# Designs tried in a protein design chat: VH-VL binders against Soluble guanylate cyclase 89Da (Gyc89Da). Part 6

Target 1, 197 residues: Soluble guanylate cyclase 89Da (Gyc89Da), of Drosophila melanogaster (Fruit fly) (q9veu6r1to197)
Amino acid sequence: MYGMLYESVQHYVQEEYGVDIWRKVCHIIDCKHNSFKTHQIYPDKLMPDIAEALSACTGESFDFCMNFFGRCFVRFFSNFGYDKMIRSTGRYFCDFLQSIDNIHLIMRFTYPKMKSPSMQLTNMDDNGAVILYRSSRTGMSKYLIGQMTEVAREFYGLEIKAYVIESQNDISGGTAGPIKLTDGPLTVIVKYRLDFD
Key: E = the ipSAE of ESMFold2; O = the ipSAE of OpenDDE; V2 = 0.75 times the mean of E and O plus 0.25 times the DockQ between their complexes.

## First folded at step 1 (VH-VL)

Design g11 (framework fv_gimsilumab; at its last look DockQ between E and O 0.02; V2 from the best seeds 0.00; counts 0 for: pae E 14.0 > 2, placed apart)
Fold by ESMFold2, look of step 2:
Structure g11 (fold): chain C 197 residues (1-197), chain A 120 residues (1-120), chain B 107 residues (1-107)
Amino acid sequence: as target 1 above (197 residues)
Amino acid sequence: EVQLVESGGGLVQPGGSLRLSCAASGFTFSSYWMHWLRQVPGKGPVWVSRINSDGSSTTYADSVRGRFTISRDNANNTLFLQMNSLRADDTALYFCARGRYSSSWYFDYWGQGTPVTVSS
Amino acid sequence: EIVLTQSPVTLSVSPGERVTLSCRASQSVSSNLAWYQQKLGQGPRLLIYGASTRATDIPARFSGSGSETEFTLTISSLQSEDFAVYYCQQYNNWPYTFGQGTKLEIK
């Protein structure tokens, strides 16, 4: 992952829990990184490792920590002009949901090594939506719930409940990326239900 | 074909030490989180400790923190649990377990267990 | 820490019957709930993870459902090899905990 994601985690862990908790987290994971460079690539496994350590230090669940990190990202970079890109997708949250893949294409001009998931809006109904997520990364389901929840709140004034209804190859707390097999890596597939209030 | 075989259990007196080993085969050991759990007969398992794939991160249950040390030797596909300052309530059957796929907090393969009895 | 309470403690049933086992969490665990089968002298065997996803090579007669605090494991037609102790496990809140078990025995 780009260091920008880890910068957001460090910033908000320090702000929400204090510098001493961040130091404990770094000790638990034997972190070799004193600071994160925005455009540098870091191991994907670092994100769930930080979440595990924060869970141990705070008593919050692993899933809560991953969700929190997803919210951290949105809070961190919405103030650098990405909020205007999100709003340009349309007036409603479902316009954003339909545009996520195009947003990732635009972001690749700045972050050319970004491995973005495919996010497909497959259903809408009176009470919500269904998203089909496909990625080479495993273990990110709660992180994405955090991201989608925070985007809905911050940009559309919408409270949503998001949860996984079906998944393939998505491992909680796992190594980022698919399990390697003779036929090549398996794709991670997650089906999300989003309930709108 | 995945096999986990625990060894090193036995009868020890309170305050004593044991080192448990878990020999792994049938999978790429260095790609997986490994765990120790224990079980008193008639009760559910209790999680004890975890170590990540390269050994850089460890986590312990509060009841064993400071007394037990988990480690791994990826060259020899072996997981260890050093148990010091043993107490009567450490008496249990000890399992090593693998997380599903490469890492997880639920366990798709377990060994048969090695018994540890702490008594005078 | 989260306490998982399984019911019934023991269930006596005959082969071919449909069985439903319950697991109640003291607080929400989302869908981070696994089910295991353990036979005498063996380590547990993973049946279900994510509340409802069958593990590798688990027969279709095993199914899981539920979310938040209430979960069930259903065995649609018992086989002779299904008589064992069944455990639920949450992996949502550290420390991760197991239930006390349900013993499924032949009537």
Scores: ipSAE 0.000, ipTM 0.485, lowest interface PAE 14.0, mean pLDDT 82
Fold by OpenDDE, look of step 2:
Structure g11 (fold): chain C 197 residues (1-197), chain A 120 residues (1-120), chain B 107 residues (1-107)
Amino acid sequence: as target 1 above (197 residues)
Amino acid sequence: EVQLVESGGGLVQPGGSLRLSCAASGFTFSSYWMHWLRQVPGKGPVWVSRINSDGSSTTYADSVRGRFTISRDNANNTLFLQMNSLRADDTALYFCARGRYSSSWYFDYWGQGTPVTVSS
Amino acid sequence: EIVLTQSPVTLSVSPGERVTLSCRASQSVSSNLAWYQQKLGQGPRLLIYGASTRATDIPARFSGSGSETEFTLTISSLQSEDFAVYYCQQYNNWPYTFGQGTKLEIK
């Protein structure tokens, strides 16, 4: 994953928990990076490792930490002007959800090696929506929840509840790479329910 | 002036329920993590539960998990603790406390406490 | 969990005296230690955080020192309003834990 994601994590872990906690986290995972470069690629495993270490330091659950990291990203990407991109997707949160794939497509011009997930809004009703998430990465389901929740809050003034209702080939806290459980490329599939007014 | 005022304590039978409230004033309530702690007379405080600024995350001590629920109403500057399936060992003075920073690892302001007694 | 042991359990002192309270941790807590004062019928009041930093509006007569496993709270000249129970608390490792307290009483 690109360093931008890790920059956001470092920034807000330090802000929320303090520099000393970040140092402890880095020590636990033997991280040799003093800083992350925005456009540099780092191992995917680093993200869950940081989450695990943060969990150990703070008592927060692993899932909370991953969720938090997702929120960190959303809070951080405005520094790069992506807030305008989000706002351009439409007036409603569902417009954003339907536009996520397009957003990632645009971002690939800046981040050519980005491995973005596929997002499909499969159902929508008066109380929320169902989205289908497909990815080559495992363990990012809670990260995505954090992202969606934070986007809803920051850009649309919505407090949403997001939770997994179905999951295939996703291993929480597991390996950063596609785990080939079977012969052939493994695709992680996660179905989310989003509740919002 | 920062103020925290707990209420809702009382005498309850084992298996009963209580709902504690904490009224906050003198600061931007929605900007702080809030906690519940309890203290048995003659002993030090013990952490019970915490809730983040926007209520999106809650954590509990093992002793109360599944029985207690922490929540907050930021519009009314109020913290809650719903206590179900109460036990004798839940008897204590219950405090609401403000986390100093967003991580809320130490507590810079406490209420006066509300007593909870669980007895048959 | 980290166990904090405070000493003495009770201390009888007179106003004007210098008071030293100790808090020992079962393992290193770095400088992530706080001190609280609790008067009868009141909630705890934060005195010191980060082992040595006085909280807002805390009198200068209160000071904290120490690191790792040994910590001290000092009251340079005890005032009548200082008779209370004092607790230390670590926030270096989850779960957060408190000492059993030291009671300052009138001699």
Scores: ipSAE 0.016, ipTM 0.578, lowest interface PAE 7.9, mean pLDDT 90
Fold by ESMFold2-Fast, scan of step 1:
Structure g11 (fold): chain C 197 residues (1-197), chain A 120 residues (1-120), chain B 107 residues (1-107)
Amino acid sequence: as target 1 above (197 residues)
Amino acid sequence: EVQLVESGGGLVQPGGSLRLSCAASGFTFSSYWMHWLRQVPGKGPVWVSRINSDGSSTTYADSVRGRFTISRDNANNTLFLQMNSLRADDTALYFCARGRYSSSWYFDYWGQGTPVTVSS
Amino acid sequence: EIVLTQSPVTLSVSPGERVTLSCRASQSVSSNLAWYQQKLGQGPRLLIYGASTRATDIPARFSGSGSETEFTLTISSLQSEDFAVYYCQQYNNWPYTFGQGTKLEIK
């Protein structure tokens, strides 16, 4: 993943938990980087490693830490003007959900090696939505929930409760469902319910 | 060290108005969702209103909607609550509180409170 | 709205005792429950969130447990500084609500 994601984690772990906790996290994971470079690619495993280390330091669950990191990313990218891109998708949160794959396509001009998940709005009712998520990465389902929660709150003033209703090939728990695999390499497939308050 | 200091409370007659202020220090105010809560002596707190980081989104409890307005001044690290059409049942100690970044809906730091009394 | 009922209303205890406080929700709040301590003349202090996660710099003697509708705050060995009112809060369903409190007082 791009260094920007790790920059967001470092920044908000230091804000939320303090610089001493971040130093302890770096020690546990044997992080040799003093800082992360925004456009540099880092191993995908580093994200769950940081979550596991933060969990050990704070007593928070792994899933909670991954969710928190997803929210950190959304807050952080406002520093680069991406908040304007999100606001431009429409007035309602569902407009954003329908535009996610297009947002990823646009962002690949700046981050050409980005491995974006596919997210599809499959159902919408007065009380919420259902999202189908496809990714080559394992363990990122709670990170995705964090991102959706923060976008809804920050840009649409909407409090949502997001949870997994079906999951295939994800390393985290959850409700395994009858979702068919895509062609090619093994793919993580997760179906989320988003309840709107 | 995080500090939140409320002011602006006082005695007012029903139908009157008050503007509460909360001065924040010790953290990056512009990065946090902020809340107002109130508490009647001997009872638990009651959530009143919240505002997001840049002030573009606000939410209110049903009992105050249309009468209260939450706002913020990020340049001066100050949170406000404009209270109009006050009723006797708005009498309470009013707190500002910071929503923890990991969740904006529980509160990791609170002020000491400013008392509001609406006389009948 | 979800109503939170705390029990007991008042508990008289001595330092060194194990203290257990209960919070019951009128409908499921999953694990989205926080606990606060409030001393006279002060605003509340966050102790626990997510039903069982201890907040930063909160002593290890405080622990939370439970899910859905039944929650417990435990103080394993009560210290003199722990005499206060304790509140639970749910943040699962809007509007977010607090319990009526449990007061810990010296026996």
Scores: ipSAE 0.011, ipTM 0.555, lowest interface PAE 8.9, mean pLDDT 82
ESMFold2 (binder alone), look of step 2: mean pLDDT 92; pTM 0.939

Design g12 (framework fv_gimsilumab)
Fold by ESMFold2-Fast, scan of step 1:
Structure g12 (fold): chain C 197 residues (1-197), chain A 123 residues (1-123), chain B 107 residues (1-107)
Amino acid sequence: as target 1 above (197 residues)
Amino acid sequence: EVQLVESGGGLVQPGGSLRLSCAASGFTFSSYWMHWLRQVPGKGPVWVSRINSDGSSTTYADSVRGRFTISRDNANNTLFLQMNSLRADDTALYFCAKDEGYFDWSGYYFDYWGQGTPVTVSS
Amino acid sequence: EIVLTQSPVTLSVSPGERVTLSCRASQSVSSNLAWYQQKLGQGPRLLIYGASTRATDIPARFSGSGSETEFTLTISSLQSEDFAVYYCQQYNDWPLTFGQGTKLEIK
């Protein structure tokens, strides 16, 4: 992943838990970086490793930490102008959900090595929506929930409850190691329910 | 089994054109990013061009940009490289290669390669 | 661009020997490094990606290690079919680059 994602994690972990906890996390994962560079690529495994280490240091679950990291990324958007891109999709949160694949395509021209998930709004009703997620990465399902929750809150003033209703080929727990995708194309598929207030 | 078979290479004079083809089988061709790479005898491979799964995005090495065009025909599982304004330093064995990435991303390492088709640019 | 330097350029060995091939990057590539085997008249075959993960159907005698700028490919007990040229490739930064290769020859 690009360093921008890790910059957001470092910044908000230090704000919420303090610099000593961040240093302890870095020690556990054997991180030699004092800071991350926005456009440098770092191993994808680093994100779940940070979540496992933070979980050990704070007593929070792996899923809680990944959700927190997703929220942190959205808060970090204003440093790069993505807040304007999100606001331009439309007046309502569902406009954003309809446009999310287009947002990822725009981001890829700036970050060409980004492995972006595919998100599709599959249905909506009076009480919420269902989103279909496709990705090559495992363990990111709660990170995506964090991102969606923070976008809804910050940009649309909407309280949502997001949860997984179906998943295939995904590992959401912090104790599981990374899955090696060596025997052909494996696609993580997750269906989320988003309940609107 | 995955197979990639290149064709269309040959001898051409400087300034000439060639169209390379790569016939793919054994995987869902339309789901993967594809690349062209080239190799001169005794040297390592050099990346030339890539195309995403639906053909909407293409990228080229600086040395071939404006002269080469990568394209694909997903209905017939075929990858193409149109080479125009060929130079002596384009002489190489040309490989098509399958990216490990899927649909909306590229892995940028190559799990399957063809056997190559030779291109010689000489007077 | 990131330059990958492989060593040795050629290595003469006998079957059964342990072989170690090196790849050095001019800048950090994290763990985003792949290894390929190429035999005469054939395209390259992926052996290792992510510095240490074996590709599908690659024998256990092949292993990769290293990170940042220093990487190694090890063949624990060389077989007759392993005589080939080996290339490293980085995919950490653009443009994608390969090393110049290490040729394994029969002693």
Scores: ipSAE 0.000, ipTM 0.448, lowest interface PAE 14.2, mean pLDDT 80

Design i08 (framework fv_iratumumab)
Fold by ESMFold2-Fast, scan of step 1:
Structure i08 (fold): chain C 197 residues (1-197), chain A 122 residues (1-122), chain B 107 residues (1-107)
Amino acid sequence: as target 1 above (197 residues)
Amino acid sequence: QVQLQQWGAGLLKPSETLSLTCAVYGGSFSGYYWSWIRQPPGKGLEWIGDISHSGSTNYNPSLKSRVTISVDTSKNQFSLKLNSVTAADTAVYYCARGTYDILTGDYYFDYWGQGSLVTVSS
Amino acid sequence: DIQMTQSPTSLSASVGDRVTITCRASQGISSWLTWYQQKPEKAPKSLIYAASSLQSGVPSRFSGSGSGTDFTLTISSLQPEDFATYYCQQYDSYPITFGQGTRLEIK
């Protein structure tokens, strides 16, 4: 992953839990980095490793920590002007959901080696939406919920309730039911319901 | 199984508008860049443009003033209109699915329509 | 626009031969390059992406290499079904551009 994701985690862990907790996290994972560089690529395993270590230090669950990290990333976006990009998709949260693929493509020009989950809006009604998530990475499904929840809250003033309704191949995520797709055995696929308040 | 099928007018006179439609079967429309690519006789491939599920478009600058790509998500279809055609627009036109992996930056066309020969003659 | 130039424009080879096709970009494109195979009267088929990553279902005799501006597609032991036209394509920047093609013919 790009260092930008880890920068957001370090910043908000220090603000929420203090510098001593961050130091303990670094010690547990044997982190040799005093800081992360925005455009440098770091091992993907660092993100779940940080979540496991923070969980051990705070008593919060792994899923809670991953959700928190997703929220942190969205809050960190203003440092790079991406808040303007999100707002430009339209004035409603559903406009954002329909434009996720375009945001991803635009970000590629700045971060050409960035790889994130594909997200498909499969259903939308008056009370919410259903999205289908595909990723080659395990354990990131709650991070995605954190991102969606924070975007809705921060940019659209919308409180959403996001939950897994089906899951396949996601080791650390909740398993709600079978998704039997032809995407291959290592592809994580998760179906989420997003209920609008 | 994903399949793309295309249709539209094959014979045009100079100054007319080329119109082609592509329908997607067996897969979701979201998460991809639905693309048009053409191949003039004896020449290579030329990318025309793409459209996302949300309707956001990218066009080849050489064609931007004449090209419009649109999407109908209720039918899982996308369409190409090219105005003011000339003999230089004679080509086989393909619709294709652009798969973009934003983490690696990889972008490739994994499924293609059967192709439509469009001939522009006076 | 990034110009993609393939060499040779055509070549003749025999079954069992090692064949190399080259592609040069007018500016650096890192590894943002895909190779396609096109058989007569058919749409192109992607063979290799990211300059060297083999697509699922493509025979291992196909391989790609290179980075920056110079790229190669190699067929280690040519088979009868490999006679086709091959195209490189860059995706470093819009507009997406293709090479002019290399036609591989039986000797």
Scores: ipSAE 0.000, ipTM 0.434, lowest interface PAE 15.0, mean pLDDT 80

Design i11 (framework fv_iratumumab)
Fold by ESMFold2-Fast, scan of step 1:
Structure i11 (fold): chain C 197 residues (1-197), chain A 120 residues (1-120), chain B 107 residues (1-107)
Amino acid sequence: as target 1 above (197 residues)
Amino acid sequence: QVQLQQWGAGLLKPSETLSLTCAVYGGSFSDYYWSWIRQPPGKGLEWIGDIDHSGSTNYNPSLKSRVTISVDTSKNQFSLKLNSVTAADTAVYYCARESDYGDYLWFDPWGQGSLVTVSS
Amino acid sequence: DIQMTQSPTSLSASVGDRVTITCRASQGISSWLTWYQQKPEKAPKSLIYAASSLQSGVPSRFSGSGSGTDFTLTISSLQPEDFATYYCQQYNSYPITFGQGTRLEIK
């Protein structure tokens, strides 16, 4: 993952839990970086390692920490001027959901090595939406919930409730819906319900 | 090594359309956003807008109703059109690359600048 | 839009002086600030990005500091080639905005 994601985690962990907790997290994971470089690629396992260490330090669950990190990314992302990409997708949150793959495609012009998840809006009704998520990364399903929750709140003034209804190959996923898809040996597939309040 | 060369309008009358083109030599075109920035004589810098190789644009809201930025990826060129000009649009116009290291951003290189004068 | 305000708008100094220029953002921009130097009839040259990171080839007498809303550019020992106009620029949010400039003149 790009260092930008880790920069967002460091910044908001320090703000929410304090510098001492971040130092303890770094000590636990043996982090030799005093700061992360935005375009540098870091090991994907570093993200769940930080979540496990923060969980140990705070008593919060791994899933809670990953959700928090997803929210942190959206807040941090806005600081780089990319919030206009989100606003440009349309007036409603469902316009954003329909355009996520296009946003990822545009971001690849700036971050060509980005391993972005695939997102598909499969159903929409008056009360919410269903999205289908595909990724090569395990353990990120709650990170995505955090991102979607923060986008809805910050850009659309919506409080949403997001939850996993089916999943395949996802270590952190809630329940195993028996989705039988063969998109590679470790492709994570998650079906989310997003309830709009 | 990467160089920007610009050309186009010089002298305009009020209500006319300003047209400038910038060509990129010696480097990657598709990896960056490309900006237009202007500077009235003796005053500061104003960002006009940017474009990437796919044609995705962002415009300064103060100019959005009058500005169009377009791209020709086959020639590694991008162009600015500003319609309905007034004396307030008199400025040196620069094209520039949005250079980056991560999400840290700075403009470099810049084109040589084009003085556009709007007078009757 | 984020408004960038520089102070002073102009100052006079002598070779060897320490010069400080400040830039204030109307809202928080973290460290998403670049400093430029512009000489007469030339395009601006970037000096510092990310508020404090010196560009390659820029003399070490230049330094930047600050975060959030208040930023400072310092020249520790002014040289003849440093007389120019200096601009701050934020890239936290579109539209990208610049300060009005600080003109550094020979005393």
Scores: ipSAE 0.000, ipTM 0.439, lowest interface PAE 17.2, mean pLDDT 81

Design n03 (framework fv_anetumab)
Fold by ESMFold2-Fast, scan of step 1:
Structure n03 (fold): chain C 197 residues (1-197), chain A 119 residues (1-119), chain B 111 residues (1-111)
Amino acid sequence: as target 1 above (197 residues)
Amino acid sequence: QVELVQSGAEVKKPGESLKISCKGSGYSFTSYWIGWVRQAPGKGLEWMGIIYPGDSETRYSPSFQGQVTISADKSISTAYLQWSSLKASDTAMYYCARQDYLWGSFDYWGQGTLVTVSS
Amino acid sequence: DIALTQPASVSGSPGQSITISCTGTSSDVGDYNYVSWYQQHPGKAPKLMIYEVSNRPSGVSNRFSGSKSGNTASLTISGLQAEDEADYYCSSYTSSSTPYVFGGGTKLTVL
């Protein structure tokens, strides 16, 4: 994953929990980085490792920490002008959801080695939406929920409830069934429900 | 607009090789599977196989495993179906279609390529 | 041949409702909620009408509905119109190694 994602985690963990907690997290994961470089690639496993260590230090659940990190990323990327890109998709949260795959494609101009997830709006009704997520990365399902929640809150003034209704190959998010790919591709596949209200 | 454009009709003799194409546009080509579906004259649809262009992973129907090769070139957003040696029984309309693996559905279809194999 | 079983033909008059069945086994239609329906007019490519048993893509009329009971999926067309005359194919997920199987197809005639 790009260092920008880890920069957002370091920044907001220090603001919310303090510098001493961040130092303890770094000690637990044997992190030799005093800072992350925005455009450098770091191991994908580092993100869930930080969440496990923060969970141990604070008593918060792993899922809570991953969700928090997702929310932090949305707050942080405004520093790089991506808030304009989000707003350009339209005036409603559903416009953003319809454009979400295209947003990941656009971000690859800045982050060309990014392993782009596939995200698409599969269904939408008056009460919510269903999103299908496909990625080569494991352990990121709650991070994604955090990102969607913060985009809705920050840019559209909406409070949504997001949860997994089906998943396969997602180690951290668990198996919610009924996706049955017992001998299939090595990709993580998650189906989310987003309730509006 | 999502579009799949297939190569033109082919007339071949038994034993000849053939490679037909399917070019995707209007979407992220590497994010969706591309399937190949055969329809013999006056007959129903038969699934042949699928490919994920992002890493070239393939799945074949048992009826077509070893009979055809499916490939893709993501640099030009094009999938291919090829035969090393055609048979008269390969005469059919061949469709490519975009597939999301989990839904078991083909949401956008090419216009079809008619392949006629006769001596 | 591992095709799903559909009636060869079905007919109706304008305004009527008709139903097309698609019968598989417990290892495809029965175990999975991944049934799709396609409409094909003569000389044209198939068009997706229903996916995941009962969901409609954008632009598909609400006159088309899907359901499933045990090993049999059904496509129902209400308020039948002349332009509904076409061949209809069902499809189901079966396994990740051989993921898809089509039904034999049903010719719908609007009298």
Scores: ipSAE 0.000, ipTM 0.450, lowest interface PAE 17.2, mean pLDDT 80

Design n04 (framework fv_anetumab)
Fold by ESMFold2-Fast, scan of step 1:
Structure n04 (fold): chain C 197 residues (1-197), chain A 120 residues (1-120), chain B 111 residues (1-111)
Amino acid sequence: as target 1 above (197 residues)
Amino acid sequence: QVELVQSGAEVKKPGESLKISCKGSGYSFTNYWIGWVRQAPGKGLEWMGIIYPGDSDTRYSPSFQGQVTISADKSISTAYLQWSSLKASDTAMYYCARHDEYFGELFDYWGQGTLVTVSS
Amino acid sequence: DIALTQPASVSGSPGQSITISCTGTSSDVGGYNYVSWYQQHPGKAPKLMIYDVSKRPSGVSNRFSGSKSGNTASLTISGLQAEDEADYYCSSYTSSSTWVVFGGGTKLTVL
């Protein structure tokens, strides 16, 4: 993953839990990085390793920490000026959901090696939406929930409840389900329900 | 469903050029690195290099930098490994493999291999 | 070119358990939880058996397990069967994100 994701985690962990907790997290994971560079690639496993270490230091669950990191990314991302890109998708949260893959495509101009999840809006009704998610990364289910929750709150003034309804090949926060897509045994596939209000 | 299919066996003489191929199917070709791994007769696996087909970013093992060229054509989901001038020491089985950085540089799917024999 | 250290060969009888070691340094096996194990039958391509030190891909028997202590990773095969006879290779991520290092390989004989 790009350094920007880790910059967001470092910034908000220090803000919420303090610099001493961040230092302890770095010690536990044997992190040699004094800071992260926005455009450098870091190992993807570093994200769940930070979540496990933060969980150990704070008593919060792994899932809570990953959700928190997803929320942190949206807050940090807004500070990079990408808030206009999110707002340009439309006035409603459903417009954003329909445009997620296009947003990831646009982000590849700045982050060409980004392994963006594929997200498809499969159903929508007056009370919510269903999203189908595909990724090469396991353990990111709650991170994605954090991102969606924070986008809805920050940009649309909407409180949503997001949860996994089916999951294949994901080891974190997923409920086993009947998803049987043939993208290979290491491709994570998750079906989310987003309840509006 | 995910499959990597490599070109057929080659028999060459020292000094000849060669380009072998690896075609991916059943997945988004531009979203995964393709690695090349060499196995000399009776020897172990040696990582040669990788390419990200989406932008053709290529990284080589120090042992193979300047000795081979790795390339890809994303329009036909095919990666290539090529030599400008083969040596007898290039005799080996060459595997392509889908490389997933998520799990720390693992190879989750492998091609069947291309046997290259270089002899006078 | 660097290689991780594996025993050249190991052997066992059907039904027994064997363990194959893979030793590196703090810049590869010891520094990261990114160890993979591959099985290779004669004339065939390698097959991923273990990734992320201890995790199995779908379709890999639970007789195969992985672990790590310090600079040494281990592959354990329980309930040995004739079809387990193969070469086994470990690999690790190094401190250079572009460098993959393989072990020298271990020939498993099922007697």
Scores: ipSAE 0.005, ipTM 0.482, lowest interface PAE 13.1, mean pLDDT 82

